# Designs tried in a protein design chat: VH-VL binders against q8zy40. Part 47

Target 1, 190 residues: q8zy40
Amino acid sequence: MIVGVVDYTVGNIGSVLTALKRAGAVPVVVKGVEEAGRVDAVVLPGVGTYEAAYALARQFKEVVLEKPTLAICLGMQLLFESSEEGGGQGLGVFKGRVERIKARKVPNIGWRYTHVVKNSEIIAEGYYYYLHSYGVRWGENEAYTAYIKLEEKYVAAVERGHIIGVQFHPERSGRTGLELIKRFLAVAKR
Key: E = the ipSAE of ESMFold2; O = the ipSAE of OpenDDE; V2 = 0.75 times the mean of E and O plus 0.25 times the DockQ between their complexes.

## First folded at step 19 (VH-VL; framework fv_regdanvimab)

Design p8 (at its last look DockQ between E and O 0.70; V2 from the best seeds 0.00; counts 0 for: pae E 5.6 > 2)
Fold by OpenDDE, look of step 19:
Structure p8 (fold): chain C 190 residues (1-190), chain A 127 residues (1-127), chain B 110 residues (1-110)
Amino acid sequence: as target 1 above (190 residues)
Amino acid sequence: QITLKESGPTLVKPTQTLTLTCSFSGFSLSTWGVGVGWIRQPPGKALEWLALIYWDDDKYYTYSLKTRLTISKDTSKNQVVLTMTNMDPVDTATYYCARIETYTDEGWFPFYGMDVWGQGTTVTVSS
Amino acid sequence: ELVLTQPPSVSAAPGQKVTISCSGSSSNIGDNYVSWYQQLPGTAPKLLIYDNNKKPSGIPDRFSGSKSGTSATLGITGLQTGDEADYYCGTWDRSLKHVVFGGGTELTVL
């Protein structure tokens, strides 16, 4: 399976590429919509600033709606309607607003127990690695699949059809993260 | 000093509902990361976890008894209440409540341990 | 369903070292923290170890906890007669989302 990793970041996406390869996929870097159209699945990585990322990622909205998509951290945040960070405009795939998290320490960094409250073929309850200062507050939403407890509950994962967003970094979440990626790939092959 | 104390009936008839109250002091169930749990121990047997309630009203029950258990809190009274329906002689046990501290500097986890226990209350189910 | 298995009993002479094992039936125990409890005869349990190897205040240094893979171990050095008690391990089952205790170990000081 060819998986396109969208490059809208200034940061290193090498860890995502490596994780995908380990999971049995053939990862390729995607910089444009045409390239994204040629792959089997898409990954939106989670490195960079919101505004800069949105400026580049907004062109991929239709691709996200069409192809199996795994959005990671900032990538997940971009899927929502708005954000307090940057210009505030999101892709609007999911309802909700990204806001600065309330926690003892911001950014939230490290392994966190992730509560899965809705059945998912991809998202499994357990520990994942987080690195973020912003998030979506937990609430009633059919797409919200999992949450973590900081000072408040924040969305850890969202899912609708073939689109999955995770606030954590599966590529940095050891075996648990790798297994999640494998499940994503398995579902994407359908 | 942190203390917990169980109260309720010590004798229950079969099929009746058991209601136990855990009254505590020295801490608040409004404090982030804090929980209160219930554990029982039949005479001469092992500990059995029953239920847990957190500061944010998140609740968990032992799977096998989930349909019979209800846990609730009154933060203003520093009380946690456990109800167990359809009591049977096999439910005869000492029932404990205990405090759970569920966070460290490394974040929140579902279960770190129960660091302070009540003395327990013995409940006998008999006709 | 996660099951924690402990030896039903262990014994040693005063001053000796004993270890109590706690083995998980699932690999999930590897991701969770194990706690240990001491229950003296006729008393409520007391927390000895949390987070695999951390001790609450007031717990003597001769008590220790460790975890490797799917197994946790409680160590007691310099065994004293007052250590005669039942010991339980406990952890979280993320599959069923409930706390699980081991079957307990009776420690006898010879």
Scores: ipSAE 0.615, ipTM 0.857, lowest interface PAE 1.1, mean pLDDT 92
Fold by ESMFold2, look of step 19:
Structure p8 (fold): chain C 190 residues (1-190), chain A 127 residues (1-127), chain B 110 residues (1-110)
Amino acid sequence: as target 1 above (190 residues)
Amino acid sequence: QITLKESGPTLVKPTQTLTLTCSFSGFSLSTWGVGVGWIRQPPGKALEWLALIYWDDDKYYTYSLKTRLTISKDTSKNQVVLTMTNMDPVDTATYYCARIETYTDEGWFPFYGMDVWGQGTTVTVSS
Amino acid sequence: ELVLTQPPSVSAAPGQKVTISCSGSSSNIGDNYVSWYQQLPGTAPKLLIYDNNKKPSGIPDRFSGSKSGTSATLGITGLQTGDEADYYCGTWDRSLKHVVFGGGTELTVL
């Protein structure tokens, strides 16, 4: 399976490419909508600047809505309505706004127990690696499938159809993260 | 000084519903990271986990019993209530409540231990 | 059913050392913190060890805990007759989404 990783032209996507390859995908770097139209699934990575990521991701909105999508960290945040960090609009796929997290230590760095509250074939309860200063406050929403507990609850995962977003980095979450990526690929093939 | 005390009926008939109250002092369930759990111990047998409620109202139940258990809290009264339906003689046990700690300098985790236990209350299910 | 396995009993003479094992899986002991509880006859359990190897205030140095892989161990040195009790291990299980206990170990000081 050919998986397009969107390159925001900044940041390092090497860990995502490596994780996809280990999960059995054929990762390719994508910089334009025509390239993305030819892949089986897309990944919005969590590296780069918000400004650069949003500008490019906005061009890909229709592809994201049509193809299986895994959005990681910054990539997940782009799917929401707005972000305090970027000072701009998001893609509006999910309700909510991205804000600076309330936590005893910011940024939130390290392994956190992730609570899954909706049935999911892809997102499993357990420990994942987090590195972020911004997040979406937890609330009642059918798309919000998982959360973490900082000083308040924050969205850890969202799902709508074939669109999956995670606040953590599955590419840096060891076996648990690799298995999540494998499940994403398996669901995407259907 | 932190204390917990279990209260409720000591004799219940088969099929009836058991309601137990854990009353505590020296801490609050409004405090971030705090939880209260229920554990039982049949006479001469091992400890068995039942249920847990956290300060933020998250709840977890032992899978095999979850259709029979309900846990709730009244933070203003410093109480946690456990309800268990359809009692049977095999449910005869001493029931304990305990305080649960969930936070270290590494962050929040579901469970680190039960640091203070109540004295327990023995419930007999007749027949 | 019990998810964690402990020996049903152990014994040793006063002054000796004993260890009590607790065997589980990756979803419980492997990924989570282990705690140990002492239950003296006719009393409620009390916490001996938390975070795999840490002791609450007032627990003597002769009690110790460790964890390796999916197994945990409680060690007791300098055994005293007052140590006669049942000992339980406990931890979170991420698959079951609740706490699990071992079956308990009866310690006899002969």
Scores: ipSAE 0.182, ipTM 0.736, lowest interface PAE 5.6, mean pLDDT 90
ESMFold2 (binder alone), look of step 19: mean pLDDT 91; pTM 0.935

## First folded at step 20 (VH-VL; framework fv_regdanvimab)

Design q1 (at its last look DockQ between E and O 0.86; V2 from the best seeds 0.00; counts 0 for: pae E 5.7 > 2)
Fold by OpenDDE, look of step 20:
Structure q1 (fold): chain C 190 residues (1-190), chain A 127 residues (1-127), chain B 110 residues (1-110)
Amino acid sequence: as target 1 above (190 residues)
Amino acid sequence: QITLKESGPTLVKPTQTLTLTCSFSGFSLSRWGVGVGWIRQPPGKALEWLALIYYDDDKYYTYSLKTRLTISKDTSKNQVVLTMTNMDPVDTATYYCARIETYTDEGWFPFYGMDVWGQGTTVTVSS
Amino acid sequence: ELVLTQPPSVSAAPGQKVTISCSGSSSNIGDNYVSWYQQLPGTAPKLLIYDNNKKPSGIPDRFSGSKSGTSATLGITGLQTGDEADYYCGTWDRSLKHVVFGGGTELTVL
C-alpha cells in the first residue's frame, strides 16, 4: 500500500515514514494535492505551528474527505473548526475547538493512558506518546472515540468513516503505536 | 489520618439487592487523581476486584458482574456507595473499600495502588 | 479466570530470602504499574509495594518489588515469623478495563 505523508515543511516527518515502512506500507512524501491523489491513503503528520501548518494543509481538505486518512497530533488538530493557536481557522472536518490544554506541565509530554470509549478497529486502549500544548476538550460528539486525563479530559482520538485523528504520536509509541498503524493500513485496504 | 469504613447489611437474602456504603475521612474525592474501589473476598478465597469510581465520576466494573453492580459517590458526604443486585449465596464474602491513588509527578494512571483499606464488612447471603 | 498467576504457596526458614512471582500479560503487567499487598490472617490487605518497586512509609526495607516484561516479583529478605501471610499482586488490565489481582500466595515461615 502506498501511503502519502503530507509534508507541511514545519517539522520532521522521518519518524512517521519509518513507522509506516515498519508497518508494511510504502510511504511517499507528498507536497501537493495531485500527488496525494495518486496514493492509497494519506497521513497528516503533526509538528510545528498551527498557522503555518494550516496554510499548507488547507489544500488537502478534499483529499482527506476522499481517502483513508490518519491525522497525527497537529494533523488531527487541523481537522477541527478552529484553534486558539495562530489564525484560528481549521479544516472543519470535525466539530470542536482546539485550545490550550490545562495540565500540571505544558506541553503535555510522555506516555499517557488513553481511554477508548467507543469501539474502534484502529484505536486500542492503552499507552501512547503525547507531545502537545493544545488540544480539544472532551465532550459530547459522536466522532470522539478516546480521551486522556490531564487536569481535564481531552480528546485523544476522533473517527468518522475513513478519517482517523489521533492526538498522540503513534510513530513514537513503540509497539502500541506500530500496531495501531498496522490496523489503520488494514482498514484502509478495504 | 486517612480512614475508610464499610457499612451495610451483614445478612442478605437471595435475589435481594445489597447496598454498601464506604465512609471515608482524611481525603476528598474531589481531589484530582483520587478514586475509591470495592474489593471482595469469599472465605478462604482470593481478592476479587469489583468496581471503582474516580474523582471525575468515571466508573469501572469487573466484567463478570457489570450488569449487577452500580457505584456512586457523594463527595459532600465523603461516601461511596456500591449496589449489587440479585445476590446469591456465592456472593458471600468480606467486602472492602479502599482508596486508589492515580497520580504521579508525570501524570494520571488508571491504577497506581490501593494504599488505604477499610477493615471490611462480612456479608452473608442466605435464605 | 484469574488474570494474574501466583504460586499458591511458598515457605522458608526465618532469616532466609523468599520470592513470590506474579505472571501476567502485555495488557496488564506489561503496560501498567504493579502493586503488592500483604494480608495477615483475619485482617484487611495492606499495601506493600506500588509502582513496581516503591514502598509506602512504614514498610521495611527487607520488602522489595521488581517487574520485568509481563512478570513481577516480590522479594522478602530476613524472613520473620510475622511475615506469615497471604500476598497478592495487582494491576490494571487495559483489555478488561479494570483492576486484576493474582490468586494470592500463602507464605509459611518454617
Scores: ipSAE 0.820, ipTM 0.912, lowest interface PAE 0.7, mean pLDDT 94
Fold by ESMFold2, look of step 20:
Structure q1 (fold): chain C 190 residues (1-190), chain A 127 residues (1-127), chain B 110 residues (1-110)
Amino acid sequence: as target 1 above (190 residues)
Amino acid sequence: QITLKESGPTLVKPTQTLTLTCSFSGFSLSRWGVGVGWIRQPPGKALEWLALIYYDDDKYYTYSLKTRLTISKDTSKNQVVLTMTNMDPVDTATYYCARIETYTDEGWFPFYGMDVWGQGTTVTVSS
Amino acid sequence: ELVLTQPPSVSAAPGQKVTISCSGSSSNIGDNYVSWYQQLPGTAPKLLIYDNNKKPSGIPDRFSGSKSGTSATLGITGLQTGDEADYYCGTWDRSLKHVVFGGGTELTVL
């Protein structure tokens, strides 16, 4: 399976590419919409600045809606309606607003127990690696699949069809993260 | 100076509902990272987990008993209440409540240990 | 409901050492912190070990804990007759979404 990783031109996507290869995918760096039309699935990585990421990612909204998509950290945040980071708009795929997290330590760094509330073929309850200063406040929403507990509850995962967003970094989450990526690829093949 | 104490009826009949109260002092259940759990021990048998309630009102129940158990808290009174329906003689046990810690320097975890236990209250279900 | 396995009993003479094992799976011991509890006859359990190998204040150094893979071990050296008790391991299980205990181990000091 050919998986397009969107390159925001800012930040290092090497760990995502490596994780996709280890999961059995053929990763390809994607710079434009026409290239994205040729891949089987898309990854919105969690590296770079919000401004640079949104500027490019906004061109990909229709691709995200049409193809299996895994959005990681910053990439997940871009799927929401807006963000306090940079005061920017998002792609509006999921309802909600990204805000600076309320936590004893910011940024939220390290392994966190991730609570899964809804049945999911991709997102499993367990420990994942987090590195972020912004997040979406948890609330009742059909798309909100998982949360973590900081001073407030924050969205850890969202799902709608083949569109998956995670606040954590599966590419840095060891075996648990690799298994999540493999499950995403398996679902995407259907 | 942290204490927990279980209270409630010591004798119930089969099919009745048991209500137990855990009254505690020296800590607040509004504090981030704490919880209160319930454990029982039938005479001569092993400890059996029942239920847990966290500071933020998240609740977890032992899978095999979850249709019979309800846990709630009143933070202003420093109390946690456990209700167990449809009591049976096999439910005869000593019931304990205990404080649960969920926070370390490495972050939040669902269970880190039960550092303070109540003395327990024995409930007999007559056959 | 026995998710964690402990030997039913162990025994040794005063002054000797014993170990008590606790065997589980990746969903419990493998990924989570293990704690150990001592229950003296007629009393409530007491926390002996938390975070796999840490001791609360006042627990003697002769008690120790360790974890390897999906197994945990409680060690007790310099056995005293006052150590006769039941010992339980406990941890979180992410599949069941609740705490699980071992079946307990009765320690006899002869």
Scores: ipSAE 0.243, ipTM 0.746, lowest interface PAE 5.7, mean pLDDT 90
ESMFold2 (binder alone), look of step 20: mean pLDDT 91; pTM 0.931

Design q2 (at its last look DockQ between E and O 0.66; V2 from the best seeds 0.00; counts 0 for: pae E 7.1 > 2)
Fold by ESMFold2, look of step 20:
Structure q2 (fold): chain C 190 residues (1-190), chain A 127 residues (1-127), chain B 110 residues (1-110)
Amino acid sequence: as target 1 above (190 residues)
Amino acid sequence: QITLKESGPTLVKPTQTLTLTCSFSGFSLSRWGVGVGWIRQPPGKALEWLALIYYDDDKYYTYSLKTRLTISKDTSKNQVVLTMTNMDPVDTATYYCARILTYTDEGWFPFYGMDVWGQGTTVTVSS
Amino acid sequence: ELVLTQPPSVSAAPGQKVTISCSGSSSNIGDNYVSWYQQLPGTAPKLLIYDNNKKPSGIPDRFSGSKSGTSATLGITGLQTGDEADYYCGTWDRKLKHVVFGGGTELTVL
């Protein structure tokens, strides 16, 4: 399975590429929508600034809606309606706004127990690695599948059909993260 | 000094609803990283987990009993209340409340231990 | 129905060492922190071990805990008659989303 990793041209996507290879995918770097035609699924990585990532991600909205998508950290945040980071606009795939997290320490860094509240073929409860200063407040929503506890609860994962977003970094979450990626690929094949 | 004390009826009839109160002092459930749990122990038998409530009002119930249990807190009174519906003679037990630790230098986790227990209250359900 | 398995009983003479096992699965002991409780006859349980191998203040050094894979072990050295009690392991289970206990182990000091 060919998986396009969207390259916002900043930051290092090497860990995502390596994790996809270990999970059994054939990762391909894509920098424009024209390259997405040959891929079976896409990954929106969590590197770069919100503004730079949004500028490119806007061009991929129809691809995200049509193809299986895994959005990681910043990539997940781009799927929401708005963000306090970078002037407020998002792709609007999920309801909610991204805001600066309310926590004793910001950014939220490290391994956090992630609570899964809905049945998911992809997202499993356990420890994942987090590194972020912005997040979406938890609320009752059919798409919100997992949360973490800081001073407030924050969305850790969202799902709608073949579109999956996670606030954590599965590519840096060891075996637990690798198994999540494998489950994503398995669902994407169907 | 941290203390917890269970109170409520000692005898109930089958099908009645049991309400137990855990009154505590020396800590607050508004504090980040703590919770209060309920555990029971039938005479001569093992400990059995029932329910837990955290500082942020998040709640968890033993799966097999979740339709019968309700846990709530009143932070201003330093109390946690457990309600169990449709009591049956098999529910005869000593009921304990305990403080739950959820945070260490390694971060937050749902359960690190129950560091302070109440003395327990024995509830008999007549057959 | 018990998620965690402990031996029903163990015994040893004063001064000896005993160990009490607690066997579970990846969703509980494997992924989570184990705690141990001592229950003396007629009393409420008392925390002995948390975070797999840490002791609260006032617990003697002769009590120890460890975890390997999906099993945990409580060790008691220098056994004393006052150690005669029931011992329980407990941990979180991520699939059940609540705490689970072992069935308890009755320690007899002969």
Scores: ipSAE 0.028, ipTM 0.662, lowest interface PAE 7.1, mean pLDDT 89
Fold by OpenDDE, look of step 20:
Structure q2 (fold): chain C 190 residues (1-190), chain A 127 residues (1-127), chain B 110 residues (1-110)
Amino acid sequence: as target 1 above (190 residues)
Amino acid sequence: QITLKESGPTLVKPTQTLTLTCSFSGFSLSRWGVGVGWIRQPPGKALEWLALIYYDDDKYYTYSLKTRLTISKDTSKNQVVLTMTNMDPVDTATYYCARILTYTDEGWFPFYGMDVWGQGTTVTVSS
Amino acid sequence: ELVLTQPPSVSAAPGQKVTISCSGSSSNIGDNYVSWYQQLPGTAPKLLIYDNNKKPSGIPDRFSGSKSGTSATLGITGLQTGDEADYYCGTWDRKLKHVVFGGGTELTVL
């Protein structure tokens, strides 16, 4: 399976590429919509600033809506309606607002237990690696499938059809993350 | 300084509902990270985890008894209540409540251990 | 039905060292913190070890805990007659989404 990793040049995507390879995919760097249209699935990586990322990622909204998509950390955050970070505009794929997290330590960094509250073929309950200062507060939403507990509950994963968003970094989550990527690929192949 | 104490009936008839109350002091269930759990132990048998409730009202039950168990809290009274329906002689046991450790400087985790236990209350199910 | 496996019994003479094993899987001991409990006859369990190897205040240094892979071990050195008790390991299982205990180990001091 050819997986396009969107490069909005906001950070290092090497780890994502490596993880995809380990999971059995053929990752390719995608910089434009035309390129994204040629791949089987798309990954929105999660490193960089919101404003810079959105400026480039907004062109991929239609691709996200059409192809199996795994959005990681900042990538996931971009899928929501708005954000306190940057200019505040999101892609609006999911309802919700990205806000600065309330935690004993910000940014939230490290392995956190992730609660899965809805059945998922992709998201398994367990520990994943987080690195973020912003997030979406947990609440009533059909798309919200997992959360973590900081000072408040925050969305850890969202799902709608072929679109998966995760606040954590599966590429940095060892075996748990690798297995998640494999499951995503398996579902994407359908 | 932290204490927990179980209270409730010590004799229950089959098919009846058991209601146990855990009264605690020295801590608050409104505090972030705090949890209280219930454990039982049949005579001469191993510990069996039953249920827990966290500060934020999240609840978890042992799978095998989930349909029979209900856990709730009254933070203002420093109490946690466990109800178990359709009691059977096999449910005869000593029932404990305990405080659950769930947090460190590194953050929240579902379970570090149970650091303070009640003395337990023996419940006999018999006709 | 037991998720965690312990030896049913161990024994040693006073002053000796004993170890109690606790075997689980990747969904519990593999990635969660293990705790150990001592239960003296006729009493409630007492926390001995938490976070795999940490001791609450008041627990003697001769008690120790360790974890490797999907197994945990409780060590007791300088065994005393007062150590005769049942010992249980416990942890969280992410698949079952609840706490699991071992079957317990009866320690006899010879």
Scores: ipSAE 0.777, ipTM 0.899, lowest interface PAE 0.7, mean pLDDT 94
ESMFold2 (binder alone), look of step 20: mean pLDDT 92; pTM 0.941

Design q3 (at its last look DockQ between E and O 0.51; V2 from the best seeds 0.00; counts 0 for: pae E 9.0 > 2)
Fold by ESMFold2, look of step 20:
Structure q3 (fold): chain C 190 residues (1-190), chain A 127 residues (1-127), chain B 110 residues (1-110)
Amino acid sequence: as target 1 above (190 residues)
Amino acid sequence: QITLKESGPTLVKPTQTLTLTCSFSGFSLSRWGVGVGWIRQPPGKALEWLALIYYDDDKYYTYSLKTRLTISKDTSKNQVVLTMTNMDPVDTATYYCARILDYTDEGWFPFYGMDVWGQGTTVTVSS
Amino acid sequence: ELVLTQPPSVSAAPGQKVTISCSGSSSNIGDNYVSWYQQLPGTAPKLLIYDNNKKPSGIPDRFSGSKSGTSATLGITGLQTGDEADYYCGTWDRSLKHVVFGGGTELTVL
């Protein structure tokens, strides 16, 4: 399976490419919509600046809606309606607002237990690696699959059909993260 | 100083519903990183975990008893209430409430320990 | 049945060291933090160890905890007759999604 990793031209996507290859995918870098239309699935990585990521990602919105998509950290945040980090802008795929997290230490860094509230073929309960200063407050929503507990509950994962977003970095989450990526690829093949 | 105290009936007949109240002071369930749990101990037997409720209203029940247990909180009164239906003589035990921490210098996690316990209340189920 | 296994009893002379084990599985001890509780006769349990090896304020340094794989250990050095009690391990179980306790260990000081 050919998986396009969107390159925002800022940041290092090497870890994502390596994790996809280890999971059995053929990762390719995509820089434009035409290139993304040719792949079987798309990854919106969690590296780069919000401004650069949003500028390119908004051109990919239709591709995200049509193809299996895994959006990681910053990539997940771009799919929400608005963001404090991005001057209020977002792609509006998922309901919710990205705001600065309320926690004793910001950014939220390290391994955190992730609570899964829905049966999911892709998202499993367990430890994942987090590195973020912004997040979406947990609330009642059919798309919200998982949360973490800080001073408030924050969305850790969202899903709708074949569109999956995670606040954590599966490419940095060892075996648990690799197995999540494998499950994403397996579901995307169907 | 943090204290918890269990209150409720000490003698209950079989089939009746037991309601126990945990009244606490020195902390609040409006504070992140805490919860309250219930544990029982039959005479001469081991500790048995029953239920817990966290500051954010997350609730967990021991699997074997989940159809009989209900836990709730009243944050403004500093109280947590446990209800257990269809009591049987095998439920005779000392019932404890305890404060639970889901945050330490290790970060957030579902359970790190029960750091303060009540003195317990003994409930006998007998006709 | 209990999910965590502890020896039912241990004993040692005053001044000596004892070790109490707690055996479980990957879904509990393996992936989660272990705590230990002391219960003196006729009293409520008291927290001795949390986060596998950390002590709350007021617990003497002669109490220690450790974890390796799916097993945890409570150590008590400089044993005193006042240490005669039941000792319990506890942790989260990911599969059950709740807390589990061991069956308890009765410590006697001979």
Scores: ipSAE 0.011, ipTM 0.610, lowest interface PAE 9.0, mean pLDDT 88
Fold by OpenDDE, look of step 20:
Structure q3 (fold): chain C 190 residues (1-190), chain A 127 residues (1-127), chain B 110 residues (1-110)
Amino acid sequence: as target 1 above (190 residues)
Amino acid sequence: QITLKESGPTLVKPTQTLTLTCSFSGFSLSRWGVGVGWIRQPPGKALEWLALIYYDDDKYYTYSLKTRLTISKDTSKNQVVLTMTNMDPVDTATYYCARILDYTDEGWFPFYGMDVWGQGTTVTVSS
Amino acid sequence: ELVLTQPPSVSAAPGQKVTISCSGSSSNIGDNYVSWYQQLPGTAPKLLIYDNNKKPSGIPDRFSGSKSGTSATLGITGLQTGDEADYYCGTWDRSLKHVVFGGGTELTVL
């Protein structure tokens, strides 16, 4: 399976590429919508600033709506309606607002237990690695499938059809993360 | 001085509902990271975890008894209540409540340990 | 039925060292902190070890805990007659989404 990793970040996407390879995919870097149209699935990575990322990611909205998509951290955040960070405009795939998290330490860094409240073929309950200062507060939303507990509850994962968003970094979550990626790929092949 | 004490009926008839109350002092269930759990132990048998409730009202139940168990809290009264429906002689046991405390003060984990226990209350189910 | 496995009994002479094992899986001990409890005859359980190897205040240094992989171990050195009790390991299981205990180990001081 050819998986396009969208490159809208200034950060290193090498870990995502490596994780995809380990999971059995053929990752390719995607910089434009035409390239994204040629792949089987897409990954929205999660490094960089919100404003810069959105400026580039907004062109991929239709791709996200059409292809199996795994959005990671910032990538997930971009899928929502708005953000306190940057210009505040999101892709609007999911309802919700990205806000600065309330935690003892910001950014939230490290392994956190992820509570899965809705059955998922992809998201398994357990520990994943988080690295973020912003997030979506947990609430009533059919797309919200998992949360973590900081000083408040924040969305850890969202799902709608073929679109999966995760606040954590599966590429940095060891075996748990790798298995998640494998499950995503398996579902994407359907 | 942290204490927990279980109270409720010591004799229950089959099919009836058991209601146990855990009254505690020395801590608050409004504190971040704090929880209270229920554990039972049949005579001469091992500990069996039943349920827990956290400061933020998150609740968890043992899978096998989930449909029969309900846990609730009254923070203002420092009480946690456990109800168990359709009691059977097999449910005869000593029932404990215990405090769950986050010693890391992070409040991120689902379970840390039960650091203070009540003395337990023996419940016999018999016709 | 038991998710965590402990030996049913262990024994040793006073002054000796004894270890109690607790075997689980990746869904419980593998990912989560293990706690140990001591239950003296006719009493409520008492927390001995939390977070794999930490001790609450008042617990003697001769008690220790460790975890490796999907197994945990309770160590007791300088065994005393007062240590005769049942010992239980416990942790969280992410698959079952609830706390699990071992079957308990009866420690006899010879």
Scores: ipSAE 0.656, ipTM 0.864, lowest interface PAE 1.0, mean pLDDT 93
ESMFold2 (binder alone), look of step 20: mean pLDDT 89; pTM 0.918

